# Ledger of designs, part 32: VH-VL binders against Probable D-xylose utilization operon transcriptional repressor (gntR)

Target 1, 226 residues: Probable D-xylose utilization operon transcriptional repressor (gntR), of Paenarthrobacter nicotinovorans (Arthrobacter nicotinovorans) (q8gal4)
Amino acid sequence: MDATSKRLTRTTVASQVRDFIVMEIAQGRLPLGAPVREMEIAAQLGTSQTPVREAFRELAALGLLESRIHVGTRVRQLAEKDLVEAVPIRSALEGIAGRLAANNYHKHAEEVRGSFEAMKEVAEGGDRRVFAAASTTFHRSVVRAAENASLLRAWNALGIEVMTILAMASSDIPLDDAAESHRPIVDALEAGDPELAEHALTHHVAAYLPATAHSNGGVDAAVQAS
Key: E = the ipSAE of ESMFold2; O = the ipSAE of OpenDDE; V2 = 0.75 times the mean of E and O plus 0.25 times the DockQ between their complexes.

## First folded at step 11 (VH-VL; framework fv_tarlatamab_arm2)

Design r3 (from r1 with heavy chain N35H; at its last look DockQ between E and O 0.28; V2 from the best seeds 0.00; counts 0 for: pae E 3.9 > 2)
Fold by OpenDDE, look of step 11:
Structure r3 (fold): chain C 226 residues (1-226), chain A 122 residues (1-122), chain B 109 residues (1-109)
Amino acid sequence: as target 1 above (226 residues)
Amino acid sequence: EVQLVESGGGLVQPGGSLKLSCAASGFTFSNYAMHWVRQAPGKGLEWVARIRSTANSYDTYYADSVKDRFTISRDDSKNTAYLQMNNLKTEDTAVYYCARIPYKEFLHFDYWGQGTLVTVSS
Amino acid sequence: QTVVTQEPSLTVSPGGTVTLTCGSSTGAVTDSYYPNWVQQKPGQAPRGLIGSTYNKHSGTPARFSGSLLGGKAALTLSGVQPEDEAEYYCLLYYGGAWVFGGGTKLTVL
């Protein structure tokens, strides 16, 4: 089996495992400080340990999990803190992306519009994990439309997939409404208005804070001040 | 077992009309968007139309080649999707397949019917 | 009009590896286009293999994998079997509409 093919397959399954674990944490089924075992997760999801391990690494890098030698992997007691702190950064980056994308939107219109419509397609299903993935895909398309490689790298480093899942899991907003909430972004981009696009994106991201972030008044203040 | 069964195909003259049906069984029909795809003899596949549920109704989308001539619909109580074809042309001659895309999963075509043949000829 | 482009034909030996590609006239193919792959054998209805770039259908053999490669969607078969001889179509999503590629005839010799 070509090493590349195997890696690609692992990435896909690992992403699914990641999303599952994040949802379990967000919904309290995996409590803070609780041990997370690779074998158990693998068994629950009907997969091998390899993609689970990759998911654990990613989640550890994002600060949701911690792994200690001979102790194993646990949900961090301060889970979500690092991700919550990333929200203002995401807002800023996507604002920049929107401003840049507005000037180049004609080259990326199909991608952005398509991903927006795709969110609407999956919203009816009511699956928040699936919707979160579609949302991430849309936001990524906007960042790509900025045609700034450094921006895209920085954005990818924030763990947007995980952030979005946490936001969706902690919210009771109907997914059709959640999908529609992206319309101002699309409209701004279609209008070719950089300022409007920046505003739409920054405000949108600010609204997608995990419930735990809303209780700690500090993140909202930081986003509103930007 | 998931089944999609197309029916209603046949011979029709140019300018004529035909209505196809896609009967679904073995799954919760309302959880899926339904699509029509056609294949002309000896040719590739061509996407025709889609119908998906919305909060209050259904949303439809059509290929430009069939827009304003074809109408896709569904009856969830009967687990059936339909394709009303009007003003048929010779180029509409094809095997017509129905296929599903789940709402609760990533966008993918998973199951297809066996198809029904539509022949438009004078 | 948007055009999706595939290799007309490819040949591979049993046990070999082959990659099919799917390009868009609109530019680089990304996950935003939700690439799908469908298999069709002669005289049979199409069968879904891959959706949303990477996701395999439950009945899709493990030797099939989807990816993005060089601005195109890609389907890779590793350890090709004789039964894999078929026509393979890619689909790309364009905001409501789907567009099929021309299909790739895969011959296993």
Scores: ipSAE 0.757, ipTM 0.897, lowest interface PAE 0.7, mean pLDDT 90
Fold by ESMFold2, look of step 11:
Structure r3 (fold): chain C 226 residues (1-226), chain A 122 residues (1-122), chain B 109 residues (1-109)
Amino acid sequence: as target 1 above (226 residues)
Amino acid sequence: EVQLVESGGGLVQPGGSLKLSCAASGFTFSNYAMHWVRQAPGKGLEWVARIRSTANSYDTYYADSVKDRFTISRDDSKNTAYLQMNNLKTEDTAVYYCARIPYKEFLHFDYWGQGTLVTVSS
Amino acid sequence: QTVVTQEPSLTVSPGGTVTLTCGSSTGAVTDSYYPNWVQQKPGQAPRGLIGSTYNKHSGTPARFSGSLLGGKAALTLSGVQPEDEAEYYCLLYYGGAWVFGGGTKLTVL
């Protein structure tokens, strides 16, 4: 390989299948509760069944797919309680990611800034599902900037696109405001400040909790955007 | 039904100018960014320019190959985007397409016009 | 200068499976570059197929799928038909500008 092609890729075929399925769920092309079949996914992606089975196993372990005797594998019926359970975990992972990414930001600046600008552009169109996907792409770019393969794998497996869709369904925040609420994260990373980046991400992600789930009175409910 | 119709192409000498139009229908034009893409004869596609919606102050961005020579603009009352091309060079010879990014399908060039041919030659 | 790289040409038999790839000179292609795939047949305007890595444009046949594989964007055609013979362009978003690949000419024999 030359210098431009020596970067390690941290994805596998099974990881790509997993990410594909998560996006299909998030965009509604695989409805909640719908059956999911290995051969159909394998044919659709032009791959063998082996990586598809691996992806199914990982998604089931994370609660996005479920198997029932005599019914088969289906997309799980996800609800508000799933947000309440997942958001603290996401917040912790992204806090760590922000701290690490602040030290690496200059190498990732184009990707992170680009995904922030894309989110602002998507907000013009007003589609909340499309915005949720753009927001998730932005957060993933920050996690990639942490340069920690284990962290990225854990974060990718959390089903962020689907959870973000659920959070956006409960919010009326204008999408332009939702996009702009991500600016403090970019600012902290550009400043190269690990503590500030950690706090910005932790605070931003924590605001995804439904208003009724906050336990500390005065939590920033106005920042419920993804 | 979304429609994009380009016009204003033609034969022009090097150093000359042309103004292209892209008439849009079937969507709320004022809410969308509009793009120009070109294709030289026998060559691949090249992105040229973008203009954002009114809400983003018609913010513009250009490929380096056309910067300072081309100006993208829009008239939302006519549902039309424009590309003013000045100081044309022979390498600007191409079919010029307008295109949009879909509101519902996220950073996706989903609709293209039929194109208008610009020929720059002596 | 940022370059988007595609195979210049590929061949496939009717009913076969083929994967087109799209690489970036700046490193691995991720979802942050919003990979798009466009089909163009001779004498016709381009037609959008896939956007944002996975998302099919309205009217894109089920045999087309998009993915990220091995640090590249990929377009996979399963069960290729003679009508799929065309040129396929990848394009990537670099935070303000789009960059097209050189195109892949797909021949169906």
Scores: ipSAE 0.329, ipTM 0.707, lowest interface PAE 3.9, mean pLDDT 83
ESMFold2 (binder alone), look of step 11: mean pLDDT 92; pTM 0.939

Design r4 (from r1 with heavy chain A55K; at its last fold request DockQ between E and O 0.40; V2 from the best seeds 0.62)
Fold by OpenDDE, fold request of step 13:
Structure r4 (fold): chain C 226 residues (1-226), chain A 122 residues (1-122), chain B 109 residues (1-109)
Amino acid sequence: as target 1 above (226 residues)
Amino acid sequence: EVQLVESGGGLVQPGGSLKLSCAASGFTFSNYAMNWVRQAPGKGLEWVARIRSTKNSYDTYYADSVKDRFTISRDDSKNTAYLQMNNLKTEDTAVYYCARIPYKEFLHFDYWGQGTLVTVSS
Amino acid sequence: QTVVTQEPSLTVSPGGTVTLTCGSSTGAVTDSYYPNWVQQKPGQAPRGLIGSTYNKHSGTPARFSGSLLGGKAALTLSGVQPEDEAEYYCLLYYGGAWVFGGGTKLTVL
């Protein structure tokens, strides 16, 4: 395998490992503060340590894992806090994306509509991890439709994949309903209405906040400020 | 072992009708979308139709080339997918494959049948 | 009508590297189109290789890899083997419908 091919493959495997770990954390199989060992994860998933390390780095950067010298890697005890803090930012960015995308929708209609339908299809399967991935793909298509490279970079930096997995894992909403909840976004974009699109996206993101985030009043303030 | 077995192919005149079956075994049939894909002699693959189960019904999609002429259906109790082909044309001559797409995995065609030949000729 | 485009044919030496591409008339191909790659050998039924851009099927050799390249989906074979001589089809998802490319005949010489 040439270096490029190997790198691409590793990235894909790393993302899968990442998603797996995030799901384990979200569902409590990896409790907060628990040690996470790269060798064990590798063995469990039947992969090498390299993609696991990459996943660990990404998750550490996002604040879900922490590595301490002589202690190793653990699930960060305050991981939930960082996630909650990122939600208003995501909401704002996607709101901006919606406004811009509404004006450009005609160029991106197939991508946005297609990803929406794909999400509906996988929703029927009942796998929350798979659904989360499809949801992320849809939202990414909207952000791409904004045709703003800076926006896309900022959005990607939030770790949307991880956020979405956590949101889906902590929610009891049926996946078919979750999929359908995206319809107002598509409708707004198809209508070419920037304000409506912004509103739809902002509210959608807010709805996926963990129940724990609602109790601390911080999200309401962020939504009102947007 | 996962198996998809197509049947019902044969010779038919233009304007005629034919119904294909895809018998599935070795997996939970209801957890998969079923597809028909055809291949004309010496030509490439062409997607024909897809059916997925929904909570209350089925969702179907068709290629434009077969729309309003073909009907895809399924009987989950029999682990069988069907393709009703009406108003057949010479251009419909092909090997017809059945292929599944899982709901609980990433979207992909993971298993294919061996195909059944449909020949439309006067 | 949406058209998916592939190289009609490619040739590669044993042990070499080759990249097949899959383009869409609708614009740049992204993961939103859930690119799939299917292999078909003469006289055989198609076999799935890659789904959703990057994901290998069980049984797909490690030398196969899916990617996005230059606004297209791509299938790369690194360390090509004689048995890899086949027709390779890409297909893209368009909101319920799938569209196949014309296929690429890969010759291993």
Scores: ipSAE 0.817, ipTM 0.924, lowest interface PAE 0.5, mean pLDDT 91
Fold by ESMFold2, fold request of step 13:
Structure r4 (fold): chain C 226 residues (1-226), chain A 122 residues (1-122), chain B 109 residues (1-109)
Amino acid sequence: as target 1 above (226 residues)
Amino acid sequence: EVQLVESGGGLVQPGGSLKLSCAASGFTFSNYAMNWVRQAPGKGLEWVARIRSTKNSYDTYYADSVKDRFTISRDDSKNTAYLQMNNLKTEDTAVYYCARIPYKEFLHFDYWGQGTLVTVSS
Amino acid sequence: QTVVTQEPSLTVSPGGTVTLTCGSSTGAVTDSYYPNWVQQKPGQAPRGLIGSTYNKHSGTPARFSGSLLGGKAALTLSGVQPEDEAEYYCLLYYGGAWVFGGGTKLTVL
């Protein structure tokens, strides 16, 4: 049991480094295309280079960072096609999370409803990057309610804040409306209905796709999902 | 420059009432939730009440310790938040701070007033 | 009923490193609770340091950092200065309401 706990603890530190880098990208403090230096990140976070290197590998595997031999590591230049590729994966993971979370919701209700309320509060301020962070915190609380550590690790590696910013860049949806579009997820979880929760999350995340790519025609689903 | 100035503190007997004011300047007051936080002599901080912005119908929230005795309100035309305190008890003796949560930074109390002292004593 | 728990006091030497923690009676502290850290020096109004776990308020010295550690929020001071001697409060968001911890008195000696 000890060996498994130690490995998970080291992975947990690396996941926190990964989430930090994603936030820096999403908030514009680490621009698309900018170099990312392992030693600088380690110094900034007060950690060794090992979890930072692990985070870099995870982000590169999922396409948020690029490492080139003799050139170094950079934030990848992300575009609309990255949404088309990533949203179905996020939708599948969150669908599974919703189904699992529905049976565990009673233990996580405070956290999930609290993060929904926080999203509404942040929306009042009108800052899309701050809203993207609050939206990601809400979705993470649902994924935590699934009580599946592997799912949470996979989900966190997707760079959700960055994907949310990309989806919102093609939209002028009012942030108050974007926040309220998450209410069906909370309602499904409160009902304890795994199939409804799975549908609510997959539908919500699938709406991040550009309207021209959506199977339901010209509905601006990506605007509604953010 | 953001500024919050509390006023209305003083000495009152148990069972009495008092109304505090928080005058705000340097920001668009109507777009912000406003909070009251108190600190009893020699004790730590305690969150007391919050009132949301106009866009959220002025929803109010209270700590259990003051529920049904305190009422938070605001007048956006005067850039002022209020705390009406009724049926005061000796344990309500504290410095009362007004505080703001910024919309352009992550959730935290970024600006605090200097506080106003309320003493409840017979 | 909800209680936010902090160490009552901690001591650190100038230049040293100290970590303050913030726990919740309801379970593990996550980013959903938007952990905040507030500093208060004697006779002064409180001052915000960090919000949303790790985000520094303007004017917060670089030696302060926030994190999540072992199911608690944490405030780490690296290279502590004498002026850091103060009371430090954690507060957590519970969906419309905030709850303060009891505060940690940090002594620098």
Scores: ipSAE 0.577, ipTM 0.799, lowest interface PAE 1.8, mean pLDDT 84
ESMFold2, look of step 11: ipSAE 0.518; ipTM 0.763
ESMFold2 (binder alone), look of step 11: mean pLDDT 91; pTM 0.934
OpenDDE, look of step 11: ipSAE 0.596; ipTM 0.835
ESMFold2, fold request of step 13: ipSAE 0.526, 0.534; ipTM 0.768, 0.775
ESMFold2 (binder alone), fold request of step 13: mean pLDDT 91, 91, 91; pTM 0.932, 0.929, 0.933
OpenDDE, fold request of step 13: ipSAE 0.788, 0.798; ipTM 0.900, 0.914

Design r5 (from r1 with heavy chain S57R; at its last look DockQ between E and O 0.34; V2 from the best seeds 0.00; counts 0 for: pae E 2.2 > 2)
Fold by OpenDDE, look of step 11:
Structure r5 (fold): chain C 226 residues (1-226), chain A 122 residues (1-122), chain B 109 residues (1-109)
Amino acid sequence: as target 1 above (226 residues)
Amino acid sequence: EVQLVESGGGLVQPGGSLKLSCAASGFTFSNYAMNWVRQAPGKGLEWVARIRSTANRYDTYYADSVKDRFTISRDDSKNTAYLQMNNLKTEDTAVYYCARIPYKEFLHFDYWGQGTLVTVSS
Amino acid sequence: QTVVTQEPSLTVSPGGTVTLTCGSSTGAVTDSYYPNWVQQKPGQAPRGLIGSTYNKHSGTPARFSGSLLGGKAALTLSGVQPEDEAEYYCLLYYGGAWVFGGGTKLTVL
């Protein structure tokens, strides 16, 4: 049994730890309200406490974890609500990004296209965490193509990495289909059509998110408002 | 232990053909894209070709320098990747390495073979 | 044709810090290009060090780190050891194809 040690693959060890925790939450292995201990996570992942602490800070900032004095760190009970509330904001920001990127696409075509292809490649692997990271990389390339620093900052502040992991973990969509669902975005950008790009991104965000987010009307409201 | 072993290298005349093999062991071969990278004597590394398994087919990419002359393939039942080289040129003279890229990880070249020498000379 | 550019050579003292860079002719290098770093010592096969900009391979010493710097991919060695003398190649991903840089010869003196 080749213990394919679930190799945490991301930019930093802290990011890998973050993604691991998010996946555990998304899949219910870390239930809402459950305590999360730095030492335990470190031991599970074979890392030091330092990157785990950093991950905890980041997740706390994003509202997935909460730390209380003398109680420790726990999964926030309202984490799902926060995610749902972020959906229309993400949709709006990415819509704006698409509109702007369409006008500048020639300068960013290689980056966007490359990240799209990379996403398709990792989709074949079947690892949802890896795919989520690749998806985030693609969306970030589109936001960068907008050439708006304020937009990028706002987008980054939403914790798109976390949102994407949660979405992928809660969905049963085949990853190849998930990857292909990005094609309309690429096509719109290649066509240099700002309206089409905005529409493609807005609808993509709405469709890519968990069904629970749709039921609360937040995604639909965002799509209708765009 | 992960192993990649290249074979099939040798001396060939310009215009000739040669087929390289990369035998893999120690891992689930189908979960990895396979690459060929070459290095001319005293020169840098050059990516040649990549093949990945998809649900229904193999996806291949080639460097422009070898496009239409080289064919990368794989047999997952034999844990082996191949490089068919046709219409060989003197500039194709190099050590040819095979390297893997995992699907279940971020894109990276994690393991390399020891290489096989191909010499194209009249 | 896409060209990936590296420093031809760099020199560093033992215990010192050195940063290698990798640039693209297509523009600024981002994580979308999935920068890889490969080490090759004389007479040896290449060895992967870093993948996807930041990710260390198994066996990569802690003194190695990948980053993005000034529109380029970067490999930083902190606390350079004599055994780190080698050729270092970067690779960038371009939608299915990979492109190597020219390599950087790192001398440890």
Scores: ipSAE 0.710, ipTM 0.871, lowest interface PAE 0.7, mean pLDDT 90
Fold by ESMFold2, look of step 11:
Structure r5 (fold): chain C 226 residues (1-226), chain A 122 residues (1-122), chain B 109 residues (1-109)
Amino acid sequence: as target 1 above (226 residues)
Amino acid sequence: EVQLVESGGGLVQPGGSLKLSCAASGFTFSNYAMNWVRQAPGKGLEWVARIRSTANRYDTYYADSVKDRFTISRDDSKNTAYLQMNNLKTEDTAVYYCARIPYKEFLHFDYWGQGTLVTVSS
Amino acid sequence: QTVVTQEPSLTVSPGGTVTLTCGSSTGAVTDSYYPNWVQQKPGQAPRGLIGSTYNKHSGTPARFSGSLLGGKAALTLSGVQPEDEAEYYCLLYYGGAWVFGGGTKLTVL
C-alpha cells in the first residue's frame, strides 16, 4: 500500500476504536463511570495501543471519557444537571438546522424519511437505548440536511447520542409515542417551510428534559416556554 | 437457538406460481420483521420483500423487480412467513432465503435460512 | 433506480489488511442507511457480520470492523485469515426497503 493508503488505514483504525467505544457506552456494555483501559481495548479489537490512545483523546475532547492522574481513564459520569443545561443549546442548534434544512430538503428527503421510518421500526422492539440511537440518527440526518459543517460540528460536540440515551433512560414515554412525536418535523421539512421547521425542532427538543426535572420547581416552566 | 427453514421451492413453467414458506423457531416471531432475499445461480444477492410485525399492521415492501407479482405474508400463530410468487419469469430462477432483523439490538440481518431453490424454465 | 456499488474483487495476503467499500447512487452513505455486511462462502448460505454501520453480530470475529469513510460504508479486515476468502455483500436501508451491492469477491493469496 502507498503512503496515502497507510495513512487512511491508520486513521480508520482510530475512528473504528472511537465508534466501538461510543457504541459500547450507548448499549450499556460500558457503564457510565466505568474504567476504560488502553491495553484491554487494543486486545479486544486486535490493534496496537497507538490508535486506541488517539481514540481516547478524541473521546475526551467530546466529553465522553475523562482522565485523571493516578486514576486513569473512565467513561464520564454525566449528571442530570448536564442534560438540563444542554437542552436549550441543542434546541437552538436544531432550530437553526431545521430552518436551513427546509431549503435543502429535496436533496436529503430520502435520508430523513428513511431515518424516521427506522426510528418507528426500532420503537417496536421496546429497547430504549436502541431507540435513542435511532432518534439521534434521525436528528443527525436533519442537521446534515442543513448543509452547514460548523453547525454539525457544534451539534456533535454536545454528545447528543449519550445525552439522548440518558434522557430516554429517565423517561416513561412509550416508544411509539416518542417516535410519532417526530412526525411534525418531517411534515415541516416536506412543506419546505423554514419557520415551521425551526419551530417544530425547537419545540420537540425542549420536550427532552428528564421527567425528574419537571418535579424540580422552575425547570418545567423553562421547557414549556420553549 | 434461532432457526429459519425455507420450503416450497421447485421447478415451475414461466407464468406459473409457487408459494414459499419460512418456518421460524427460537424467538418471539411476532416481534420481528421478516425478509426474503434471492440469489440467481452464479450471481449476487437481491433483496425481494419485507413484512413488518403485527404491531405495524403487516406493512409490506417489495423490490421493483417483483412488485405486483409477489406477495409476502405471515401467520404469527404458525411462526411462518410466506412468499406467494405469481406470473413467474425465467429471471426469477434463484435460491430464496428468508432472513430476520432483530430490532432488539440494532437494525441488521442477523439470521438467515439455508434457502430453497426455485427454477423457472420451459 | 438505486444502485449500491462495491469493488467487484479484491486480493489480500494472509495476515494483511483490506478495506471493502459500499457506495450509494443517491449520495453519501451515512448512518441513516444502516449499512450491513454479509459474508457468503462458496456453497454456503449467507451469514450476517455487521449491522448499523459498526455493530458486530455476536459470532463475528474481532478482525472485522465496520465504519464510514469518504461518503461510503466500509468493512475492514485486519489480520486476514485463509477462511475469510468469501463474497462480501453490503446492503443499505432506504426507508423500509433494502438494496444489496453487487458483492466483493475477496481472494486470500
Scores: ipSAE 0.520, ipTM 0.754, lowest interface PAE 2.2, mean pLDDT 83
ESMFold2 (binder alone), look of step 11: mean pLDDT 91; pTM 0.934

